# VHH binders against q9rw55, part 6

Target 1, 281 residues: q9rw55
Amino acid sequence: PQVEQLARQKMWNLAERFVAGESIESAIQAVQALERDGIAGNLDLLGEFIDSPAKCTEFADDVIKLIEAAHAAGIKPYVSIKLSSVGQGKDENGEDLGLTNARRIIAKAKEYGGFICLDMEDHTRVDVTLEQFRTLVGEFGAEHVGTVLQSYLYRSLGDRASLDDLRPNIRMVKGAYLEPATVAYPDKADVDQNYRRLVFQHLKAGNYTNVATHDERIIDDVKRFVLAHGIGKDAFEFQMLYGIRRDLQKQLAAEGYRVRVYLPYGRDWYAYFSRRIAETP

## First folded at step 15 (VHH)

Design y22
Fold by OpenDDE, fold request of step 18:
Structure y22 (fold): chain B 281 residues (1-281), chain A 116 residues (1-116)
Amino acid sequence: as target 1 above (281 residues)
Amino acid sequence: QLQLVESGGGLVQAGGSMRLSCAASGSTFRNAMYWHRQAPGKQRELVAGISGDYTAYDDSVKGRFTISRDNTKNTVYLQMNSLKVEDTAVYYCAASLLRGTWYDSWGQGTQVTVSS
């Protein structure tokens, strides 16, 4: 434990580029700094590997505290959560704990005009996540809750279409999990192409779209697409990770596009940081 | 609340130059500032933007217009060279972002008229 603590302290100097600190205060300050550059924030409390129902509820409480703190600081609450971290799959009092806690979180966000994004996890959780998403949109409105679709899954185009009745706010990502070829495209080219299809179809449907990628080719394709179809810059936003391609973030902001940055924060940053380093050595 | 006041507009001959200023007051000066314009019968359009040191321009003004800032004066500028008749419009200054709202502050605009 002592060695780990020392390692964490030494590594923080590197990790601070990708993590918006360990505290709520540091996260809020990071959002405020981004806003000065015309870039919005999406806060993500790190700690998704929780197995205890009690700990899941505590995690949800911490997210609610974040929402309250953001509001108090004059920031519109915008938070991403993984439903597994708040108890999805666990039954408590005859209801899914993840749904129960998500409801609490979204209710608090709505109180302050905020937005909660339900992050998509591995393919085994897609059905339940989308079902819960539909339920929550019904309760709170598409203005206060969104979700994520992953382009590497074969099913994602169908999933997008099935949600059109909700006029949903959806973040499009390529995919973050190691999935088998039985459910996901193994080739990057296919993932990229499916990403474009997801984004373009969602835009054409008139739904608010979050284009979450650092891929400049795709970004340029989106720019051309919206221009060709007369889609305004206020109909979508680009999303990027904190500390990654900061140049592109500001350039897009200068160009008048909506840009939102995903800001992970919290004490459990090491795993996240390790993944980022692996992606960007 | 951030207040933006444009100045420097007026009448200029085609091929001439003009410099617009946007003075910010009442709140913290923003790193993201923009110039928009609205010509008669047309929609408001983005002309130039700046975020930190990054700048962007509409294709119609690239090479002719330059957006810049002076943080010591809380002012954003638009240097307009080689002006054309089609540049005639009301020019607006805008700031972004506040409390999750893009383009939260706008000036009242300044008229720029380019004569042939």
Scores: ipSAE 0.906, ipTM 0.967, lowest interface PAE 0.4, mean pLDDT 94
Fold by ESMFold2, last read:
Structure y22 (fold): chain B 281 residues (1-281), chain A 116 residues (1-116)
Amino acid sequence: as target 1 above (281 residues)
Amino acid sequence: QLQLVESGGGLVQAGGSMRLSCAASGSTFRNAMYWHRQAPGKQRELVAGISGDYTAYDDSVKGRFTISRDNTKNTVYLQMNSLKVEDTAVYYCAASLLRGTWYDSWGQGTQVTVSS
């Protein structure tokens, strides 16, 4: 208990740059500080050991509490969730529990004009996540639910095109899961080039595009692309990580670009961060 | 009621100078504040922005215009030097994320007319 407390404190010194604390209040205060700088928040409640239907529903309840608290504090809710954490793949009462819980979460967000982004996880969940995304957009509208495509997956360009009838709000990321070369580009240069293709194709299709990167070359390429094609700053946003390149975040905000910052928080940050450190050399 | 109120506009001869002010009330005065303008027949365009210590300018005004602020007066300024006829527009002060989206708070505008 004292050993855990000391280890937790030392780990927090390393992690505090990336995590907006343990509580809803600390996360909300972090969003409010960002909003004063012209930067929007993307709240993400961290969770580990969500391994039963009951825990999945409890996690969904906690996300709903976050949405309610954000609204009560004057923040338009914008929250990212992983469908696996709310029960994707667990059948309950004749329906996938992830879909059941996502409906509850998105309905609450929509009540306040908010938005839920469905994170993309490992490649084995892409099909079911996109199918559930299509269902949820049909029910709630593209203004209230979006998803993620990962440029390191070969399939992502085709997936992007297949979703155009939804006019979808998509976050473009490179990818962070260990994926075999049968499904994902092994070379960073190919991942980066495919990232540009995803972003540019989505913008040209007239869909709202979230450019989630700290790569200044890609950011500059996007700036040039939108100017050359007459695409307004209201058609896209840059997204970045809490505590990383605050200078770039504020500079982009001063330039009038839409900027959103990912804010992970929660008591499970220690377990999450410890596993990430243990998995890397 | 949260408000942004511009002042300082008017008529000015080409080559002249003018300072616009934007008085902000309550939480409307944020670390990030913006000046936009709309010339006749054109869309509204960002002229200058500030977020904390960071400033940015449209290429057409860089070196001629300066955005600044006075936190004790809850006021943001646009100093405009070497004015050109092409700078003629209604100038608007703006803030973001007061009601959940960017540029969701605007002043009513102040006319700047640059004569040849």
Scores: ipSAE 0.809, ipTM 0.931, lowest interface PAE 0.7, mean pLDDT 90
Fold by OpenDDE, last read:
Parts: C-alpha cells; structure tokens; sequence
Structure y22 (fold): chain B 281 residues (1-281), chain A 116 residues (1-116)
C-alpha cells in the first residue's frame, strides 16, 4: 500500500491534467475555474470497480453528496453516471437497483434544478438503459435527466427517433467501447457520418443536443448546419473532456457557443488516466 | 450578483474610432465576456467574445474591432476602428454563464452613433 501510494503520487502530477482531483472539493473548484472562462462542468465520479449491491448504493450516496456540495457551492448540479455503477442488473426488493438508485440521484438533482446524464455503456446495456431512461424522464422530466447515444452502433439512429416523444436531452458520442462488427460500424468514416446524422436529426427535431466530440471537422459541420437551418446557439452545446483541447474549448466559448467539460474525479482515477494516455501518446 | 456597466459610447464620424468599456462588479469577474449590439429594427447580435486569451468576432467587424480585458480592473473593452454608419447601435456587455446556469447577464447598454 505504501509503494502504491508513492506511485500514485508521482503519477498524479501527470494525471491532474485529465482528472479534476480526488475529492468533491477539488472537483467543484475545477468547475468553478472552468466557469470563469465561460465553460460549464459535467462531473463524473470515478468508480469502475463496483461489484456489490451495497457498494452500488454507497456509490449512489456519494453522487448525492456531490450534488449537495455543488448546490452548496452555488453551482448547478450536472452529473454523469453509469447505471452499472449504481446497480443496474441487480434486483433488490423487486426492482432493478440501478433504477432505484438513479431515481434517488435524479430526485436530489431536481431539487436543486440540476441535471443527470445517464451515460451509455456497451451494446449489451443499451436496451435496459433506454428503458430506464424513458421511465425516469416520465418521472422527473427531460430537463433533469438525459442519456447518451453512440454513433458507432447501427441501431442508434433508430434509437434516437424512438425517443422523440420525450423531447430528450441527448449527448452524442462516437463510442468508447470495443464493439463487434455485428452491432457497430468498423469503419471510422461510417462512424463519423452516422455521428453527423444523429446530431443533425436531433437538432432538426428541436431537441437539446450535446455534441460531445473533439473532432474539429465535425464541429465545423455542426456550426455550418445550425447556421444554415436557423438554429440558435442556445439549442445545443459542445462537450469535451477535461484537459483535452483546452484551446478549442475556450475558442468555442469565445465564439458564443455553450461549452461543457466532462470532469472525472475520484480516487479511482488510475484506470481513466491510463486510457487518456493511450489516446494521447 | 454580477453587475455590468458600459461606458464610452457617443457620436463619431465614419472612419473614426471609439473605445467602449464594461466594468464588472458585485461578484468574481468572469473571463468569458461578450459584446453585443442592437441596431434599430434589428435583433441583438453578437459582435465579439473573449474567453481567457481567446477572441472571436462577427465577420462584419473582423479586422476593425478588438475585444480585450483587464482582469486587474475587472473591465472588458471593445476598441472600434474604421467605424461605419452601419455600426450604429446600442452596444451591450454580457456574460452568458453564471454559477453553472446558461443565462446572459447584461449591462444597460451604451449608444454608439456613427455619422456619415
């Protein structure tokens, strides 16, 4: 444990670029710093190794604490959660634990006018996540809960269309998981094209859209699209990862676009950091 | 709460220059600031923005206007050169994000009139 602690301390100097600290306080401070530049925050408590119902509930409690702390600090709560981290797939008292805990989290957020994004995970969890999303939107409203669609999945255009009745807030991403060719486009060009389709269709439908990408070509296409179709800058936002393309974040903010940064935080930052290093060697 | 007060407007001849100031008070100064303008009968439009050291301009003013800030004075500036009659408008200073909420904080505006 001591050796690990030393190693983590040394690595933290590198990881701090991509992780907004280990504590709630550090995370809030990071959001406040971004807000000075006109950039909003999306907080993500890191907890990738949760495998018991009790731990899932504890994780949910920690998220609720985050929401309360954000409110206390004068920040509108905006938090992303993976439903697996809060117990999706586990039955407790006749209900899915993930749904139960998500309900608690969203209820707290709503109390403070906040927003919870249900992060999308691998393709095996898409159906249950969307079902639970629909349930939660029905209970709390689309202004307090959103979800994510991944453009690399063949099904995503259909999924987007099927959710239109909810007028949902959707974050569009290319995809973060290794998916088989049976369910996802193997060619990057197809993923990118499908990403544009998702974003454009969602915007045209009049739904709030989160364009979560660092791809400047796509960003430029979105700019041109909204201009051509008379869509205001208040109808969507660009989202980026903490520490990634900070120049572009500020440039977009200067241009008057809404920009929100995804801020992971927590003690379990090593896995996340490792992924970031792999992406930006 | 954040208070914004514009100054520096007035009457100027075409081809002339003018510098607008926006003083922020009442809360922590926000580095992301914007200048908007509203001409008679037209909608309010974004003229220039600044986030950190990054700046952006509407195409109609690019090369003529410069937005800058002085954090020590909690002030944002708009240097307007080569002014045109079509630049006549009420100019507003704004902050679009406060306390994590997407809304604009606006000053009272300052009139800029460019005569031919």
Amino acid sequence: as target 1 above (281 residues)
Amino acid sequence: QLQLVESGGGLVQAGGSMRLSCAASGSTFRNAMYWHRQAPGKQRELVAGISGDYTAYDDSVKGRFTISRDNTKNTVYLQMNSLKVEDTAVYYCAASLLRGTWYDSWGQGTQVTVSS
Scores: ipSAE 0.828, ipTM 0.932, lowest interface PAE 0.5, mean pLDDT 93
Fold by ESMFold2, last read:
Structure y22 (fold): chain B 281 residues (1-281), chain A 116 residues (1-116)
Amino acid sequence: as target 1 above (281 residues)
Amino acid sequence: QLQLVESGGGLVQAGGSMRLSCAASGSTFRNAMYWHRQAPGKQRELVAGISGDYTAYDDSVKGRFTISRDNTKNTVYLQMNSLKVEDTAVYYCAASLLRGTWYDSWGQGTQVTVSS
């Protein structure tokens, strides 16, 4: 306990650049600072050990409190959630608890003109997440709920096309889970090329596209693509991580591009940051 | 509520210079501000932007226009040199994310007319 607390405090000195603290108040202040620079926030309440239906619903309640606090502070709510954290895969009262809790969260966001992004997790959850995404878009509209596609998965191009009837708001990411070569490209070059395909196809389809990357080559390719195809800056946004390449974030904002920054916060930041350090030594 | 008021426009001879000002008033300080323009029969276009120490310019004005700000007066400037007839437009200053979207705050605009 003493060793853990000392390690936690020393780790915070390193982590404070990348995490917006433990409280709703610190997360709100971080978003407000970004907005002064012309950059929007993407709030993400960190959660670990959400292992029971009761804890899943408690976590959803905490997300709703975040949405309320953001609105009260003059921020249009934009929050990402993992459906597993709110009960995906747990049956309660004849319905998937994740879907039940997602409805409550999205309804609150919609009340304030806000938006909920449904994170994509490991490959085994893609089918159920896309099924639930389609249901939730039908109930709330595409302007209040979006999801994520991961360029490292072979299936993602087909999934993107299958969703076009929804005119969906999709965040394109490369992927962050350890996936076998039976479902995901092992080579970075293939992941990067598929990333471009996903982004360009989504833009050409006329759908709002979130380009989540720090890769300057891909960012430059997107700039050239939208210019060549007459696609306005209001059709897409760049998304980046809090504390990474703040110079690039501000430069893109000065160029008039829409920029949004992922802001993790919460009591579980220590576990989050420890994993980031372990993954990118 | 943020209010944006442009000034400094008018008639100028080609090759001349002007400085536009955008006074921002209200309780919200902004590091990021933008100048747009709309010429007759054309769509409004971004001319220059600033976010902190980072600036950017449309290709048609690079090297001739400079965006800057004075934080003590919460004012953004557009210094326009070597003006051309095609720079004739209404110039607007703008800010983002006051009401939750980009470019959600605009001034009334100031006319710049460049004579040949």
Scores: ipSAE 0.812, ipTM 0.932, lowest interface PAE 0.8, mean pLDDT 91

## First folded at step 17 (VHH)

Design k11
Fold by OpenDDE, fold request of step 18:
Structure k11 (fold): chain B 281 residues (1-281), chain A 116 residues (1-116)
Amino acid sequence: as target 1 above (281 residues)
Amino acid sequence: QLQLVESGGGLVQAGGSMRLSCAASGSTFRNAMYWHRQAPGKQRELVAGISGDYTAYDDSVKGRFTISRDNTKNTVYLQMNSLKVEDTAVYYCAASLMRGTWYDYWGQGTQVTVSS
């Protein structure tokens, strides 16, 4: 703990590149700065791995505060949450706590025309997350709640297809978790190819698509694909992480593509930062 | 409220040059800016964009058009060189403020006519 504390103090100067501060105010300012460049924001309150139901509810309350603050600042609320952080898997009063809290969060966002993205977690949570997503889309509409599919999972193409009846807004990512070969492609090439499949199929289906990648090859493929198929720039957006390939973010924005940046913020930034350092040389 | 006013359009001969201006009202304005154009019978299309210091152009105007901005004047420019008849259109300035839509504010447009 002492070493971590020291590291946090010394490494903040580096971490600030990838984390939009510790406070709601700093996060909002970061979004506002991006918006000046024609880039939208996606706010993520850091605080994963909460085991207490009470703490999960508290976390949900904090997310709601974020939504309120964003609205107050003139920002359209766009927030990503992990359902585990708000109580997924915990039963309270005969209902999943994660679902209950997600409902509260989305309801608040909807009041302001906002959007909540239910982040996908590890493969063990995919079924329940998609089920809850379906429920929530039914209650609030696809314009207010979305989810994420990970291309490294074998099941993801099927999952995408199974959701078509919802006309869902889906963020496509390669994958963030260490998954076994029994459920995920071990080779990067396969992950990349499956990523393209997911994106292209979703676009062709006429669904709003979030292309969340920094891979320029894939980005270029998407550009060519939409051009070839007469898909407008308003039918999808590129998404990137805060502080990563800022040049590409602005370039895409200049080109008239919709660009949204994922902005993690909060006091519990060290774990996130550590992961980013591991991924970025 | 932000207002955008285009100027500099008119009639020009093919091969000629023209400079369009888009003046933004209010205080210092540094948001992403774009030039669009709409030719008769065609859809509005993006011509050029600027985000920060990054610029982009439609393939049809690359090498001929230059988008730039002067933050001290709250103005975005489109320098159009080697104009072609097919460049004839109403040119619109757009700003991205992320207030509702991705292109929140539009000018009224300025007519550019390139004669053969």
Scores: ipSAE 0.852, ipTM 0.943, lowest interface PAE 0.5, mean pLDDT 93
Fold by OpenDDE, look of step 17:
Structure k11 (fold): chain B 281 residues (1-281), chain A 116 residues (1-116)
Amino acid sequence: as target 1 above (281 residues)
Amino acid sequence: QLQLVESGGGLVQAGGSMRLSCAASGSTFRNAMYWHRQAPGKQRELVAGISGDYTAYDDSVKGRFTISRDNTKNTVYLQMNSLKVEDTAVYYCAASLMRGTWYDYWGQGTQVTVSS
């Protein structure tokens, strides 16, 4: 732990590019800075794996504090959470703890006109996440809660289609987890192609779409697609990671596209940063 | 709250130049700013945008129009050179404040008429 602490201190100067600080205050300031450039924020409280129900609830409380702080700062709350972090799979009083805590979070966000994105996790959690998503959309509305689909999964096109009745706000990503070939495309080309399919189908369905990618080829394809199909720029947004391709973020904003940046923050940033270093040499 | 007031419009001959200004009043001017225009019988279209130091233009105005901003004056400008008759439109200034819609604040518009 001491060694890690020292490493963290030394590495923070580098990590601050990719992490919006350790505190709520720093995260809020980072969002405010982005907003000055016409870029919206998506806040993500970083946390380690949580196995205790009590800790899951505490995590949810911290997310609620974030929402309140955002509102207090004049920022429309937009927060991403992993349901596992708030207790998915744990039973409390006959109900899934993740669902219970998600309701608390979304209720608070809704109070302030905010939005909660339920981040998708590994393939083993897709079914329960989508089920809970459907429940939560029914309770709070599609304008206050969304989810994520991963293009590397074979099932994702079907999952997208199955959600059309909800008119859902969905973030499309390529994939963040190491998945076996039995459930995910092993080749990048297939993942990319399936990503386009997901985005295009969701756009054509008239659903709000979050195009979360730094892949310029895909971004260009989306631009051409929406132009060709008469889809307005207000029907979707590009999403990117904090600190990655800042030039492209601002360029897209200048072009009139909606751009939202994913801002991780929190004390447990080291692991995240390590992954970003590998991604962005 | 933010108010946008356009000025500088009027009548100009084809080939001429005109500079539009948009004065912003309020607490925050550093937001992304845009110029839109709406010609008779057409939909409003984005003409130019600026985010930080990054600028973007519609293809129809590239090389002729320049968007810029002066933060000390809380003003965004649209320098229009080599004006064409088809540039005739009401020009609107817009700001994105991330408080509602992405283009949630607009000026009243200023008429630009380019005569042949």
Scores: ipSAE 0.738, ipTM 0.907, lowest interface PAE 0.6, mean pLDDT 93
Fold by OpenDDE, fold request of step 18:
Structure k11 (fold): chain B 281 residues (1-281), chain A 116 residues (1-116)
Amino acid sequence: as target 1 above (281 residues)
Amino acid sequence: QLQLVESGGGLVQAGGSMRLSCAASGSTFRNAMYWHRQAPGKQRELVAGISGDYTAYDDSVKGRFTISRDNTKNTVYLQMNSLKVEDTAVYYCAASLMRGTWYDYWGQGTQVTVSS
């Protein structure tokens, strides 16, 4: 604990580029700063793995506090959550705790015209997450809840198609977890190609699409694609991580594209930061 | 509430230059700003945008138009050089404050007419 504390203190100067602080206040300020550049925010409360139902509920409460704070600050709430952090897989009173807590969170967001993105986790949670997503879209509407698809999974194109009846808002990512070759493309080229397929098919279907990547090649391909197909700039948005390619963020904003930045915050930032360093040394 | 007021429009001959201004009311405004235009019978289109120090232009005006801002005057400008007849339109300035639609505030527009 002492070593971690020291590391946290010493590394914060570096981490602050990628993490929007430890507090709700700092996170709100970071969003406000981005908005001055015409860039929207996506807030993510960082947390450790939670195995206690009570702690899951507490985490959900903290997310609700974030939503309240955003609203109070005049910001339209936009928050990403992992369902595991709020109790997915735990049964409470005959219902999945993750679903119960997600419902609470989305209800609060909806009250303020906000949006909740259900982040996709490892491949073992895809089915339950999509099922719960469908349930929640039915209850709250696609304008208030979305989810994420990962292009490195073989199943993702099929998953995207299976959700078309919902007219869903979906964030497309390459993938964040170490997955076996039995379920995911091991070759980056295949992941990239599948990413394009996901984005293009979702756009063509007329669904709101979040293009979450820093890959300029893909970004350019998307620009060309939407131009060629007469898709307006209001039909999708680019999403990027806080502190990464800030130049590109502003350039895209200047070009009139919708840009949203993913802002992790919270006390448990060290793990996230460590991953960022590993990915972008 | 932010009020945007365009000025500087009028009649100009092809090949000429014109400078549009968009003044924001209230305190110093530093948000992303944009110029749009709408020609008769056409849809409104983005002409230029500025976010921080980053600028972007529609291909039709690249090399001819320049968007800039003066934060001390709370004003965004559009310098239009080498004007063409097809540049004739009502020009609008817009601001992005992320409070509603991505373009939260619009000016009333200023007419720019380029004669042959």
Scores: ipSAE 0.840, ipTM 0.938, lowest interface PAE 0.5, mean pLDDT 93
Fold by ESMFold2, look of step 17:
Structure k11 (fold): chain B 281 residues (1-281), chain A 116 residues (1-116)
Amino acid sequence: as target 1 above (281 residues)
Amino acid sequence: QLQLVESGGGLVQAGGSMRLSCAASGSTFRNAMYWHRQAPGKQRELVAGISGDYTAYDDSVKGRFTISRDNTKNTVYLQMNSLKVEDTAVYYCAASLMRGTWYDYWGQGTQVTVSS
């Protein structure tokens, strides 16, 4: 316990730039600091070992407490959740627990004019997540729930087009899971080019587009694309990670672009960063 | 809670200079601030922005206008040099994310009129 406590303290010195601490209050303070810079927050409660229906519902309750605290602090709630963490795939009373908990979370966010983004996880969850996304947009509206498409998956261009009837708010990411070449591009150049295709097609369709990347070449390509097509700055936003390229975040904000920053927090940050460091040799 | 008050506008001859001020009072001074302008019959457009040490300008004013801040006075400025008749507009100071969205907090505006 003493050794773990010392290791945890040393790891925090490394991680403090990228994580807003363990508490709701520290996360709220971090969002308030971002908002003073003209940058919005994307709150993400980190969770590990959410392996039972009871823990899934407890995690959902904690997300609801975060949404309430953000509202009470004058912040319009914007929270990302993983459906697996709130019970996707666990049947309770004839309904998927993840869907039941997502309804509770989105209803609370909607009460305050907020927004819930449904993170995309590994490829085996894409079908059920998109199905549940359709259901939740139908119940709450596209102003209050969005999802994610991953440019490294071959399927994502088709999935994007299939969702256009919803006028969906989608975050475009490259992808971070270990996926086989049967479902995902192995080469970074192909992932990057497909990323551009996803973003440009979504913008051309007239849908709100979240451009989640630190790649300045892609950011510049998006700037040129929106100028050439008469797309206003109110139709999209750039999204980036807390603590990475704070200079670029502020420069984009000064240029009048919408910028949102992913802000992870929670007691499980240590396990999360320990695993990430172990995975990157 | 910010209250934004613009001042410093008026009549100026082409080629002249003016300095606009936007005072923030009644709440916390915001690190990111923006100047917009609206000419008669035109849409409001972003002229300049600042976030901390980072500044940006519309191409039509680059090299002529400078945005700056004085944190001791909770004030943001727009120094306008080499003014053109086309710069005639109402100039507005703005902030973002005061009520949950971008550009949701505005001053009352100050008129700038550039005469030949």
Scores: ipSAE 0.807, ipTM 0.927, lowest interface PAE 0.7, mean pLDDT 90

